# VH-VL binders against p14714r889to1111: the designs that were tried, part 5

Target 1, 223 residues: p14714r889to1111
Amino acid sequence: YLRHEVKDPEKAISFLQDLLHSSGLSEDQKRLLRTSVLCREQLAKVISDSDIEGIEEGYVELDCSEFGLQESLEAVVKQVMELSIERKVQISCDYPQEVSSMRLYGDNLRLQQILSETLLSSIRFTPALRGLCVSFKVIARIEAIGKRMKRVELEFRIIHPAPGLPEDLVREMFQPLRKGTSREGLGLHITQKLVKLMERGTLRYLRESEMSAFVILTEFPLI

## First folded at step 19 (VH-VL)

Design y4
Fold by OpenDDE, fold request of step 22:
Structure y4 (fold): chain C 223 residues (1-223), chain A 118 residues (1-118), chain B 112 residues (1-112)
Amino acid sequence: as target 1 above (223 residues)
Amino acid sequence: QVQLVQSGAEVKKPGASVKVSCKASGYTFTSYGIHWVRQAPGQGLEWMGWISPYSGNTNYAQKVQGRVTMTADTSTSTAYMDLRSLRSDDTAVYYCARSDYYRGMDVWGQGTTVTVSS
Amino acid sequence: DIVMTQTPLSLSVTPGQPASISCKSSQSLLHSEGNTYLYWYLQKPGQPPQLLIYEVSNRFSGVPDRFSGSGSGTDFTLKISRVEAEDVGIYYCMQGTEWPYTFGQGTKVEIK
């Protein structure tokens, strides 16, 4: 039912985005439009996921294409801005310079889903104190494979102030799904499973006395 | 400082119920779990169950399943363990302990002695 | 249930000498995410248990460096490089990999 109800407005949004694209837009407007398109596409993909069980069992195939990492990261950050403002939690982005020109081959929409969920969770469980910040850090290591091929190992580190996620959510993230799994836990669990589908994908959650962090590692062909 | 303070000693008759409290302080109550562990006189440690104050989710040991109810009051940062249909072999010191997913039970209460005697 | 077996069950040590306690699990404690949830606790006489080691080899805050944990899979060891009088008590290993959590039988450490 939900899938059918969301499909029509999604198509409408898509249509409007196409119309806007064909209109005279400034460079800034084009950027915003591109970000909105990426968000819509991500939404559509999530809605199309009819079988959570499939994700849990690892039967979902990745849809790989060429994408710009910076654009992807922009889409991720925009998805959590509302919550950031509401919770008065600042987001500090720390990207290496090469991110702006980095083009990768992979499933960008799944990457956005993973990063948005982890960033959202981090903001959600950050105390609403002025001055607190969630750090979104990207570390890139480029490796040459042969004479003409390059790959990049990416580490996404989402750092948030203590106390971090409730124990139960951390548990739900890594444990098999149960009937009593929370909505938040389900999201994190799916995220963890999606990461595992990615090339050399790993998800870790670190808890220290003053801060906690999601650490996501994955590898992409560099185009 | 992180601290768990438990309620006082209890003496009960067989068939009665006991409710032990565990008041937490010095940390965000909902961010951590609470385990209950008991120790019969001269015996080892026995895990009873776990509760998440955040979600209210629980896991109980099979041995006490059906007789135990763990609850948490977030407004007072207090966890409770209710054990019903008490038997003589329920005589033990009962501990609450704070838990982290990675660090396990890192802070313990002082223990509550429950004696079941006819 | 995962059965935790400690050896020895009792140990008498001369102060300054090393001690070693073994803990074996009936199945691997390696979790799917790659962590191993093996813990060591010390219960001193008349006191509640206290955490010594978490995740096999990490010393909890305030725990002296004479304590060390090691192992993998199903075999784990707690070592005390130089036993002191304050180390007297019962040591328990515990697994937190699967429900229900389970403890070893305990190892009583005494001073000669």
Scores: ipSAE 0.893, ipTM 0.952, lowest interface PAE 0.4, mean pLDDT 94
Fold by OpenDDE, fold request of step 22:
Structure y4 (fold): chain C 223 residues (1-223), chain A 118 residues (1-118), chain B 112 residues (1-112)
Amino acid sequence: as target 1 above (223 residues)
Amino acid sequence: QVQLVQSGAEVKKPGASVKVSCKASGYTFTSYGIHWVRQAPGQGLEWMGWISPYSGNTNYAQKVQGRVTMTADTSTSTAYMDLRSLRSDDTAVYYCARSDYYRGMDVWGQGTTVTVSS
Amino acid sequence: DIVMTQTPLSLSVTPGQPASISCKSSQSLLHSEGNTYLYWYLQKPGQPPQLLIYEVSNRFSGVPDRFSGSGSGTDFTLKISRVEAEDVGIYYCMQGTEWPYTFGQGTKVEIK
C-alpha cells in the first residue's frame, strides 16, 4: 500500500525536478537540484526494497554507476540537516581536498543510505547540549592498480560525543534480526548489511569514554 | 563514578517472591544494559538475564524463564529483578551488572543475598 | 548454549611465579563483525566479580599489566606474569557472543 501511494508523488517530484533543470538555474541552484535528485533517487530505491530478507541474507545486488563523491556527501548531509537543527547538534565535515573532484564507480544510493543512517543515529544520540558536534570525517587513500587503474579506499568516520548509542541498538545492529527489533535497530542492521555488500566493506562501532564513532571502510574504483 | 547499589538481603519461604533492586549512578542509565547474575553458595556464576533500560527488551536464561521478570525504571535509574515461585535452590547471591556491548559486564553491584528456607 | 570449560579448576602458585588459566568454548566466539566476546572476571573472597579482560586481550581500567589475555576462536588464556597475594580468588571466563551468556566453572587461585 505504501509503495503504491508514494509512487505518484515521487514521480511528480521527479517531473518537477526535470522542469527546474531546464528552467535556467544558477550554478548554486543546479547544485541544490542535483542534491534533491539524489535524495529522491535514494528514496525511490528504499521504497523499492521489498525484500528485507534479501538484504539480511546478502544477496541484494548493487546498482553501480559513476558518481561524484562530493555530491554524494552533500546529499547525505542535507538529509540530516533538519534533525541537526532540531537537536541543536552541529555537523562538522572534514573532507580531503580530493573529494571535490573524486569520481567513483559504485552504488552511490546505497552509500548515501549507509552514511545517512549512521549520521542520523549519531545525531539522535548526541546529548542536546549546546556546543556539541558530530564529526563527519572522510579519509581517502588512493591506490594504483596497474598502469591505468586506480582505486580508492574510503574511510568514513562519524564521531559523536559520549555516551553513544544504547547497547541494545548496537546489539541489534550486529545481531540477527528478531521479532521485536526496534525501528532504529532495524535501520542500523540494514546499514550494516549494506556495508558488507560493498567492496571490502566493513562497519564498526567504537565506544570510548568520551566519544563514540561509526567507522565505515570501503573501496571504489576511481574514475 | 559509576556505581550500582543493590537492595539488602532477603529471607523468603518457598513459593514466595523476591524483588531485588539495583540503583545505577554515575552514567547514562539508558545507554547501557543491566545483567543479572547469581551465585549459589560455593558455586560458580550463573547468568540469569539481561535488560535494556532503553528499550525494555529482555533476555532470560531458560532456567529461570517464566519465573523471572526484569524491569528498569529510567526515572530513578533503577533496575529490578523479580523472581517468583522461589525454591531452595534459588538461594544465592544475586548481582546486577552494567553492560556494554563490547566490554561486557564492566561494573557490578555489591550483591544481594537471597535465602530461601522453609 | 555455548559451554565454557576452564582448566585447571584450582591452582596454587608461589608468589612471584606466573600463572596460566585456559578457557575453551564449545564453539567459536568470533562474531560476524569480527569481534570476539570473551571476558575474564576475578572474584576475590567476599567480593563481587570484577572485570579483568574484555574482548580476549583488553585490560579493563585499573587492571595491572601483569594480567594478559590471549586466544582466538575457541581457545583462550589468561596469564598472570607474577602472582601477588591480592590476586587470590576465583577467575571466570565468560562468553558474550550469543545468548545465553555463559561462564566457565571458575578457577580458584591460591597462594602457596
Scores: ipSAE 0.897, ipTM 0.955, lowest interface PAE 0.4, mean pLDDT 94
Fold by ESMFold2, last read:
Structure y4 (fold): chain C 223 residues (1-223), chain A 118 residues (1-118), chain B 112 residues (1-112)
Amino acid sequence: as target 1 above (223 residues)
Amino acid sequence: QVQLVQSGAEVKKPGASVKVSCKASGYTFTSYGIHWVRQAPGQGLEWMGWISPYSGNTNYAQKVQGRVTMTADTSTSTAYMDLRSLRSDDTAVYYCARSDYYRGMDVWGQGTTVTVSS
Amino acid sequence: DIVMTQTPLSLSVTPGQPASISCKSSQSLLHSEGNTYLYWYLQKPGQPPQLLIYEVSNRFSGVPDRFSGSGSGTDFTLKISRVEAEDVGIYYCMQGTEWPYTFGQGTKVEIK
């Protein structure tokens, strides 16, 4: 084995991709390595994103490719794991069995960016008590469109204990950017703009007596 | 159980200031915004401003900009509205109300009567 | 500032009959995100305002189902399917789409 660890995101991605082509790994080991590669790619894209004005105005072009949904969701959970451990908040995942075999065409890294930001915010605004849980649910509906082309509608629900996000952060998420917008608010605002760029994308934040939730709807071609 | 309790009535002369308190109970104070709305005798409702107890951010109606300061003390779960350079047309009942982003102002205080007369 | 105009300014209703209040905004209340922040409040005699309807048509918790809201863009309506004595008071529409928040001038509803 090559046992080199690299800190540069681009070199780390290259190293892990080389390991994935190695014939000495089990399928479970390859799956875990693919998830790590997706995490590195997400970091690299966030670092290289330099045009907040383009995102605000809706000029950002999605970078679409084929991707596995399960690996993307696992990368999202891994990206937020440090905060989850720090705050002693468990993440409960509820995916349909079909998710393991779904391959989609779309902007995988922007999807991960959207889901990571909403998951991070949910963890941050869950009381720091052992055993409290953020629920990450996926609901999928497959439909044929046109002449036998299949698409899937995905609903992501990220549910956390009440009371949820402060009202000002929800406001910053949806209102035009202004001087003094918090870093948390900016991240959430970019997220809602990215959801708006997704096909049939909608984002809503629900506040109920026992729980609050992000509800994200989007649609992808199914491979 | 959710309550906003405001301070008592005030009588002031023109040019003075008034500070109305709004004590919250029964909910997480920093999770909701606080608005101030006033109502002159026999008149409709007039929005004065908003404060986030979470961030301290504010937004004030232009008519009172420069004369009003809204604050929130998270340690006592109390919001305050300080209105300066009072005029006779500031005579009104002043309400505080908590807000959620979607539901808006869902719980209101009982109102504080401020009378400005010479 | 978005101006909110209510019609009628007063309404005298026979008990058990329907009532309808119109609210018109000076510009669209549709937010860029797709939501419409239009609210209805009731101020009963001697009381602070209370929330009835949020986001055009959603009844607030505990509000009777005889109250309903509808509309889009600049034109909105509050309907009371069967007016009761407890419904007496002044009804206000309010917009929360942009700062400053603004109220309509109010509609006084009385039983005749």
Scores: ipSAE 0.718, ipTM 0.878, lowest interface PAE 1.1, mean pLDDT 86
Fold by ESMFold2, last read:
Structure y4 (fold): chain C 223 residues (1-223), chain A 118 residues (1-118), chain B 112 residues (1-112)
Amino acid sequence: as target 1 above (223 residues)
Amino acid sequence: QVQLVQSGAEVKKPGASVKVSCKASGYTFTSYGIHWVRQAPGQGLEWMGWISPYSGNTNYAQKVQGRVTMTADTSTSTAYMDLRSLRSDDTAVYYCARSDYYRGMDVWGQGTTVTVSS
Amino acid sequence: DIVMTQTPLSLSVTPGQPASISCKSSQSLLHSEGNTYLYWYLQKPGQPPQLLIYEVSNRFSGVPDRFSGSGSGTDFTLKISRVEAEDVGIYYCMQGTEWPYTFGQGTKVEIK
């Protein structure tokens, strides 16, 4: 059934969490398991996205909590690593420690889902040649309003060699779902809708002569 | 240099068909869409349809639906527009144009004159 | 189908003077995703159309800055701050918000 199409990630997550509570692991082993748990939590969230209509109409509730940006960005890179290795495409990360060390309030797993899907698409549409690279950049602008807690606008840029995504795939990302939407198009469309649910969320795909890029804007309370 | 080169002028009788070619060069053919736009003598521009060379998906204007077939041959980087059951009001210059999702039709072919006369 | 209406249909401009062309759509061109797909094209005599402006106000590469676009919703304007001899031709607005794409009737710009 639907369950038959899916790994059982809830059981895997529970097992890994139990293992983290074990006193027999080194700190390095615990760090690796924490990263693995984050990846599995995102997988579990993807499986539960059977409410695609709610995402399409914008009625899905975000599951907000405190999270560290560095751990989220590391999880995203790990989630795409297998494809990066298969296609021999390097991932170049460009985010200063000052940006990555921030703690935010928001839906960490949906952010990871958004970034992973756009990064995977960028890798898929990069020619399989040695030395070609997908650049993952994060730019922050902090906004303080009065004496309240600060907010940060994050700009994520996922840059890859020209020509980038085919035009019809970009069209599927932004147009309403219809008969014959490709699997790649469906994933990007869901991603676009999730970005729309984020505070001040904006997604744009740019095509230039030398490179193409996803540009994603979001805003979070800074803790 | 990005370029679209179309086939030469055609003279046809009513009821015949015409197939116009559009050869692309200087860019990755499957990354852009191809539109066909026509212009009757002394008149404005009329959109006819679009094809994705990547997916083969098409969308046709209602006025020509059922009479037009748009195709793309990725091995030769050539798009085609086949218009059947020609009428005198199909007399026009037919343009192909490549498209990006945001910029729209940014590079155009030189046009192909199709004359339908009895 | 979205009907695009241009005014004026013809204008004659003294060299160096400004020109303004209006384009109205029969319904809003604001797409549900937040973008507005309005374009301006110039067709010089004996040539295919060429892109001037995309998404209301963005100049295409190589288009002089004397061309500017503005507007929102259903009302859009192309302005030429100083008309030059090479600007002669027919200007078209076009919408790409939904299929089928549709053009305005064209505005013929001449130098007097």
Scores: ipSAE 0.735, ipTM 0.884, lowest interface PAE 0.9, mean pLDDT 85

Design y4
Fold by ESMFold2, look of step 19:
Structure y4 (fold): chain C 223 residues (1-223), chain A 118 residues (1-118), chain B 112 residues (1-112)
Amino acid sequence: as target 1 above (223 residues)
Amino acid sequence: QVQLVQSGAEVKKPGASVKVSCKASGYTFTSYGIHWVRQAPGQGLEWMGWISPYSGNTNYAQKVQGRVTMTADTSTSTAYMDLRSLRSDDTAVYYCARSDYYRGMDVWGQGTTVTVSS
Amino acid sequence: DIVMTQTPLSLSVTPGQPASISCKSSQSLLHSEGNTYLYWYLQKPGQPPQLLIYEVSNRFSGVPDRFSGSGSGTDFTLKISRVEAEDVGIYYCMQGTEWPYTFGQGTKVEIK
């Protein structure tokens, strides 16, 4: 049974996920498998994003499924950990306690892609000084719609020391693609477009005297 | 605190060129854009162009395209505007201003008077 | 290029009275990302311009709350609830939605 289930890459990912949930692996072994699964899922999404015209016009379809919010946020932090260590920048997380029990319906991997790109950019533009920190804050507001349906409005704030991103990169994030768009600007532009695909998705980059921040709003059905 | 200090007044003949400097202080030079805006005597404001000190990218107004070069020297935190083939209607006060994507031109230099006269 | 048209071009105001300046653009200033990049600047006599309002209605740091901006699309207004002596100068609207950035003609505000 195991040998036959490994022939298809997507089936292999699903199979590995089942092993993580049902096996008696050690915590270190589960961590390695979890990282491997997340990496493969991110690569698949990156390959799909090679259709820049579809993303630019907003026709990329979301792949929705049930997911746990806390696990998603932990995956985002893991994805940026190497750069955080290299740049000697600490990541401070501030999640409300109800996040640990939230199960949402939505595109988990696109959410992770959005959050990891903005978090990576924030780390990149934080000076490498001891004590400097990127703050990853989540604010959740539950909305009851009718007697049977609940939704949650999520606000993600990724806060880093001023001055933050150069003005040119903020411009590239929001402007139509041009011949001279940088690689960093292209990544941020794609992220901004993906946020617009999310339900009630908005993205702003705030610059203040001591801090700058990405502010991302989106909404999900709450399971 | 945050300041843009421009070079002194210039008097030029038609056909000459002028290079106005804009020295930034009190902020991270590469984090903001630099715009150049001019104002002819008794007239309104006219946008000339923008430069990113971070990337060196520029955008110029069509009226001056081909005659203007904007540069930024990050080692001295100084932006420059070089206007060539001067004519009498280039007589103006030339301002530099730093920009943020949302706030726009939030800090301005004191202005540099350029007079083009025979 | 987007043409910005201000009305009136000049006004004289008794101190303490309100003032209102209109700015119209030749096309919508709504950017595809959802923001409207409409600015107001004041140039006091003998000084460089200074930012008053950005994104239609947001006061820049240090700008008194008697200044307010409003509008959408192509029609915008700057209001001064009580004109004071230090408000004398020329007011410009400007659009930053697309290159090239363009200014209105200016509105001279003076005390009578």
Scores: ipSAE 0.718, ipTM 0.878, lowest interface PAE 1.1, mean pLDDT 86
Fold by OpenDDE, look of step 19:
Structure y4 (fold): chain C 223 residues (1-223), chain A 118 residues (1-118), chain B 112 residues (1-112)
Amino acid sequence: as target 1 above (223 residues)
Amino acid sequence: QVQLVQSGAEVKKPGASVKVSCKASGYTFTSYGIHWVRQAPGQGLEWMGWISPYSGNTNYAQKVQGRVTMTADTSTSTAYMDLRSLRSDDTAVYYCARSDYYRGMDVWGQGTTVTVSS
Amino acid sequence: DIVMTQTPLSLSVTPGQPASISCKSSQSLLHSEGNTYLYWYLQKPGQPPQLLIYEVSNRFSGVPDRFSGSGSGTDFTLKISRVEAEDVGIYYCMQGTEWPYTFGQGTKVEIK
């Protein structure tokens, strides 16, 4: 029922985005529009996920295409801005200069989903104290495989102040689903499974005395 | 400093119930789990169960399943272990311990002696 | 349930000499995420257990460097390079890979 009800509005949004694209837009407006399109597409993909079991078992196929990493990261940050403002938790982004020109081949929408979920969780479980910051760092290592082929190893590090995630959510993230898994835990678990579908994808959660961190590693062909 | 302080010693008759408390301090109570481990006189450690103060989720050892209830009061940062239908073989020192997903049981209470005798 | 088996069950060591305790699990403790949740605890006389090693080889805060953990899969070892008087007690290995958590029988370490 919900899928059908959401589908029509989603199509309408898509249509409006197309109309806006054909209109005279400033560069800033075009950028916002691109971000909105990426968010919409991510929404549509998540809604289309009818089989959580498939994701759990790793049978979901990635839909790969060319995408810009900077645009992807912008879409991720925009998704968590409302919560950031509400919680009065600042987000500090640290990207290398290469990210601005980096074109990758992979499933961008799944990447956005992974990063948005981990950022949201980090913000959610950061104390609502003024001055606290969630750090979103991207580390890129480019490797030449041949004369014309390059790959990039990406590390996404999302750092948030202690105490971090409740133990139970960390457990739910990495352990098999059971009856009674929390909503938050389910989201994190699915995120972990999605990361595993990516090439050389790994997700770790570090807990230290002063800080905690999501560390996501993955590799993409560089175009 | 992180600390777990347990309630005092208990003497119970067979068939009775005992409720042991574990007050946590020095850390965010809901961020970590609580394990209960007991040790009979002269014996090794026996895992009893686990509770998440955040969600209230629990996992009990089969040996005590049906007789044990673990609870957590977030308002007082106190975990409770209720053991019913006590038997002589329940005589032990009972420990609560804070748990991290990776580091395991990193902080322990001082223990509570529970003696079951007719 | 995963059965944890320690050897030896008792050990008498001369101060300054090394000690080694083995812990074997009935099945691999390697979790699907890649971590191995094997822990070592020390219970000194009249005290609650205290964490020594977590995840096979990581020393807990405040634990002297004379303690070291190693192993993989189903075979694990705790080593004390130079046993001191304060190291007297019962050592337990524990697995936290799956429910229920289970302890080894314990190894009593005494000084000669």
Scores: ipSAE 0.869, ipTM 0.934, lowest interface PAE 0.5, mean pLDDT 94
Fold by OpenDDE, last read:
Structure y4 (fold): chain C 223 residues (1-223), chain A 118 residues (1-118), chain B 112 residues (1-112)
Amino acid sequence: as target 1 above (223 residues)
Amino acid sequence: QVQLVQSGAEVKKPGASVKVSCKASGYTFTSYGIHWVRQAPGQGLEWMGWISPYSGNTNYAQKVQGRVTMTADTSTSTAYMDLRSLRSDDTAVYYCARSDYYRGMDVWGQGTTVTVSS
Amino acid sequence: DIVMTQTPLSLSVTPGQPASISCKSSQSLLHSEGNTYLYWYLQKPGQPPQLLIYEVSNRFSGVPDRFSGSGSGTDFTLKISRVEAEDVGIYYCMQGTEWPYTFGQGTKVEIK
């Protein structure tokens, strides 16, 4: 029932985005529109998930297509801006120059889901002290696979001030789901499972004295 | 400085209940868990249970399941362990300990002696 | 429940000499994410336990470098390179890989 009800407004948003696309937009407006489209698509994918159990058990298939990494990262950051502003936590993005031109083949919407959840969680559990910052770093290592194919290993590092996530959420992220798992914990758990579905995907959460960090590794074909 | 300060010694009759408090200071109370561990006279350490002050989620040892209730008051940064239907073998020093997911129980309270005698 | 078995249960060591304590678990303590949640605690006389080693081999803050932890899977060892008088107490291994958490029996370390 909920899926059906959400689909109608989603379609309307899609329609409006199409209209805007055809309305003669500036370059900046086109960029914003593209970001909004990616967010909508991500929303649609999440809603379309039949059950969380499928993700947990690794039965979900990835929908791979060509996508731009910069656009994806933009969509991720925009998803957490409201919380960032509300919590007065700045986001510092550190991307290599290659990201701007990097075209990848993979499930972009799942990537966005993973990164937005980890970034959101990082912001949420940053102390309410003025001037604190969450760092969003991307490291790219390109490797040639044969004569005509290239792949890129991506490391996403989301660093936030100590003490980091509550112990219970870290536990819920890495341990099997139980009755009573929190919404936040469920999100993190699903995130961890999604990362595992990605090529060479790994997710670690580091807790140090001064900072905590999500470290996500994955690999994509480079187009 | 991270510190856990527990309530004073208790003497109880069999069948009674005891509630031990553990006041935390020097850190964000909801970011860490609280474990309760007891030690009978001359015996080893026995894990009793765990609580997340953030969520209120708990996990109890089977041995005390049904008789123990762990709670946390975030407003006072205080954890509580309520043990009911006391018996002589519940006589022990009870410890609360702060927990990190990776580091385990990294800071301990000073302990609370609970004596159950007729 | 995971059973933790320590050996020996007691040892007397001459100051300056090394000491070694073994801890074995009834099942692997390797968790799915790749971490091994094995801990060592020291309880000095009349004091609460204190953390020495976390995740098999990491020294907790303030713990002297004469303490070291090693092992994997089901076999773990705590070593003291040069035992000092202040090291007297009961050492416990503990697993935090799954509920319920469980302690070893404890190893009493005394000075000769």
Scores: ipSAE 0.905, ipTM 0.959, lowest interface PAE 0.4, mean pLDDT 94
Fold by ESMFold2, fold request of step 22:
Structure y4 (fold): chain C 223 residues (1-223), chain A 118 residues (1-118), chain B 112 residues (1-112)
Amino acid sequence: as target 1 above (223 residues)
Amino acid sequence: QVQLVQSGAEVKKPGASVKVSCKASGYTFTSYGIHWVRQAPGQGLEWMGWISPYSGNTNYAQKVQGRVTMTADTSTSTAYMDLRSLRSDDTAVYYCARSDYYRGMDVWGQGTTVTVSS
Amino acid sequence: DIVMTQTPLSLSVTPGQPASISCKSSQSLLHSEGNTYLYWYLQKPGQPPQLLIYEVSNRFSGVPDRFSGSGSGTDFTLKISRVEAEDVGIYYCMQGTEWPYTFGQGTKVEIK
């Protein structure tokens, strides 16, 4: 369905990128256009991942490059804003300047895909009551490897009000795909597999009395 | 307070059916799974199956496949286990238990004794 | 089906002494996503089972710290550092790595 609905995604991306290179756009207009391009690039990558068997077996290759964490986190939040507004759920962000200013080497689009899916799921399963929020927190631990190379372990916490995800969706996220897997379950399962492809990637879903949370650990070379 | 309250004891003849209820309270019913586990007199625990009140998905132990139906009514927060074509070796205490993915079966009902005899 | 084998089947323990229960599975309980779904339950006399340990070594809320679980692959152990009168009952291991979930045959723990 997504492949059929987005017929020429790479041509659309090329068109938007050409607009970014044209003169006459304000800095604010370029920023908005870059965010739209990033969202479109993620959609195109989702379409190319229609081979679920390849993702299930772990043969999807990461597209690693240098990226800024601030821009990635901003793109993730913007990708979920429509649902946040629709469901009247606030997003509380806690990514300090020292963390957000990092430049990393890794697959930026897959990181955004992972974070967007877990944020969207958290918003979907937060009751539509006034004043409820989803907390998006980023914690960094820096490790030095020799004198020249540093690595950072990033911990992403996406915290939302109890009770959180239904048990069957958590099961669909972690267990092998089967006949009757829901669309929501499939999206979470793909996300779990993508996290597993990341360096030292782990994904846990915690259920506590007042809150539930996705906890995502991964590691990147720090540039 | 999280609680599962089961229906009362049943005495049945071979070939009959029994439907045991499990009323949940104190938590969001659709957020947890429901398992059924039985224990014959003097014997260990035997898993019978699972249902998700959220999705309606089920998984049944092969020994009872075809004779059991597990359902959940979200409007009453009640799970049911219907066991048909009863035999004497179905005599047991039947437990319902809610489940979390990691913690497993963390809250159990009080048990329902089902006796199958002529 | 994964067969779960417990030893011993019965223990008689002096109050305050340690106890150890072994559980062996017929195949590895390590799930492909990296977790091991091995559980320990206690069924006290006249009561339904209650959860003690999940994922090999995690104590369920409210379970005293004298209970600990360990193991990997196919071999698992529940330890009670100092057995108390309230610990009397039948202990079961269970695997939740694949359907159908299966229990060990139980270990009855009694006080001398």
Scores: ipSAE 0.711, ipTM 0.871, lowest interface PAE 1.0, mean pLDDT 86

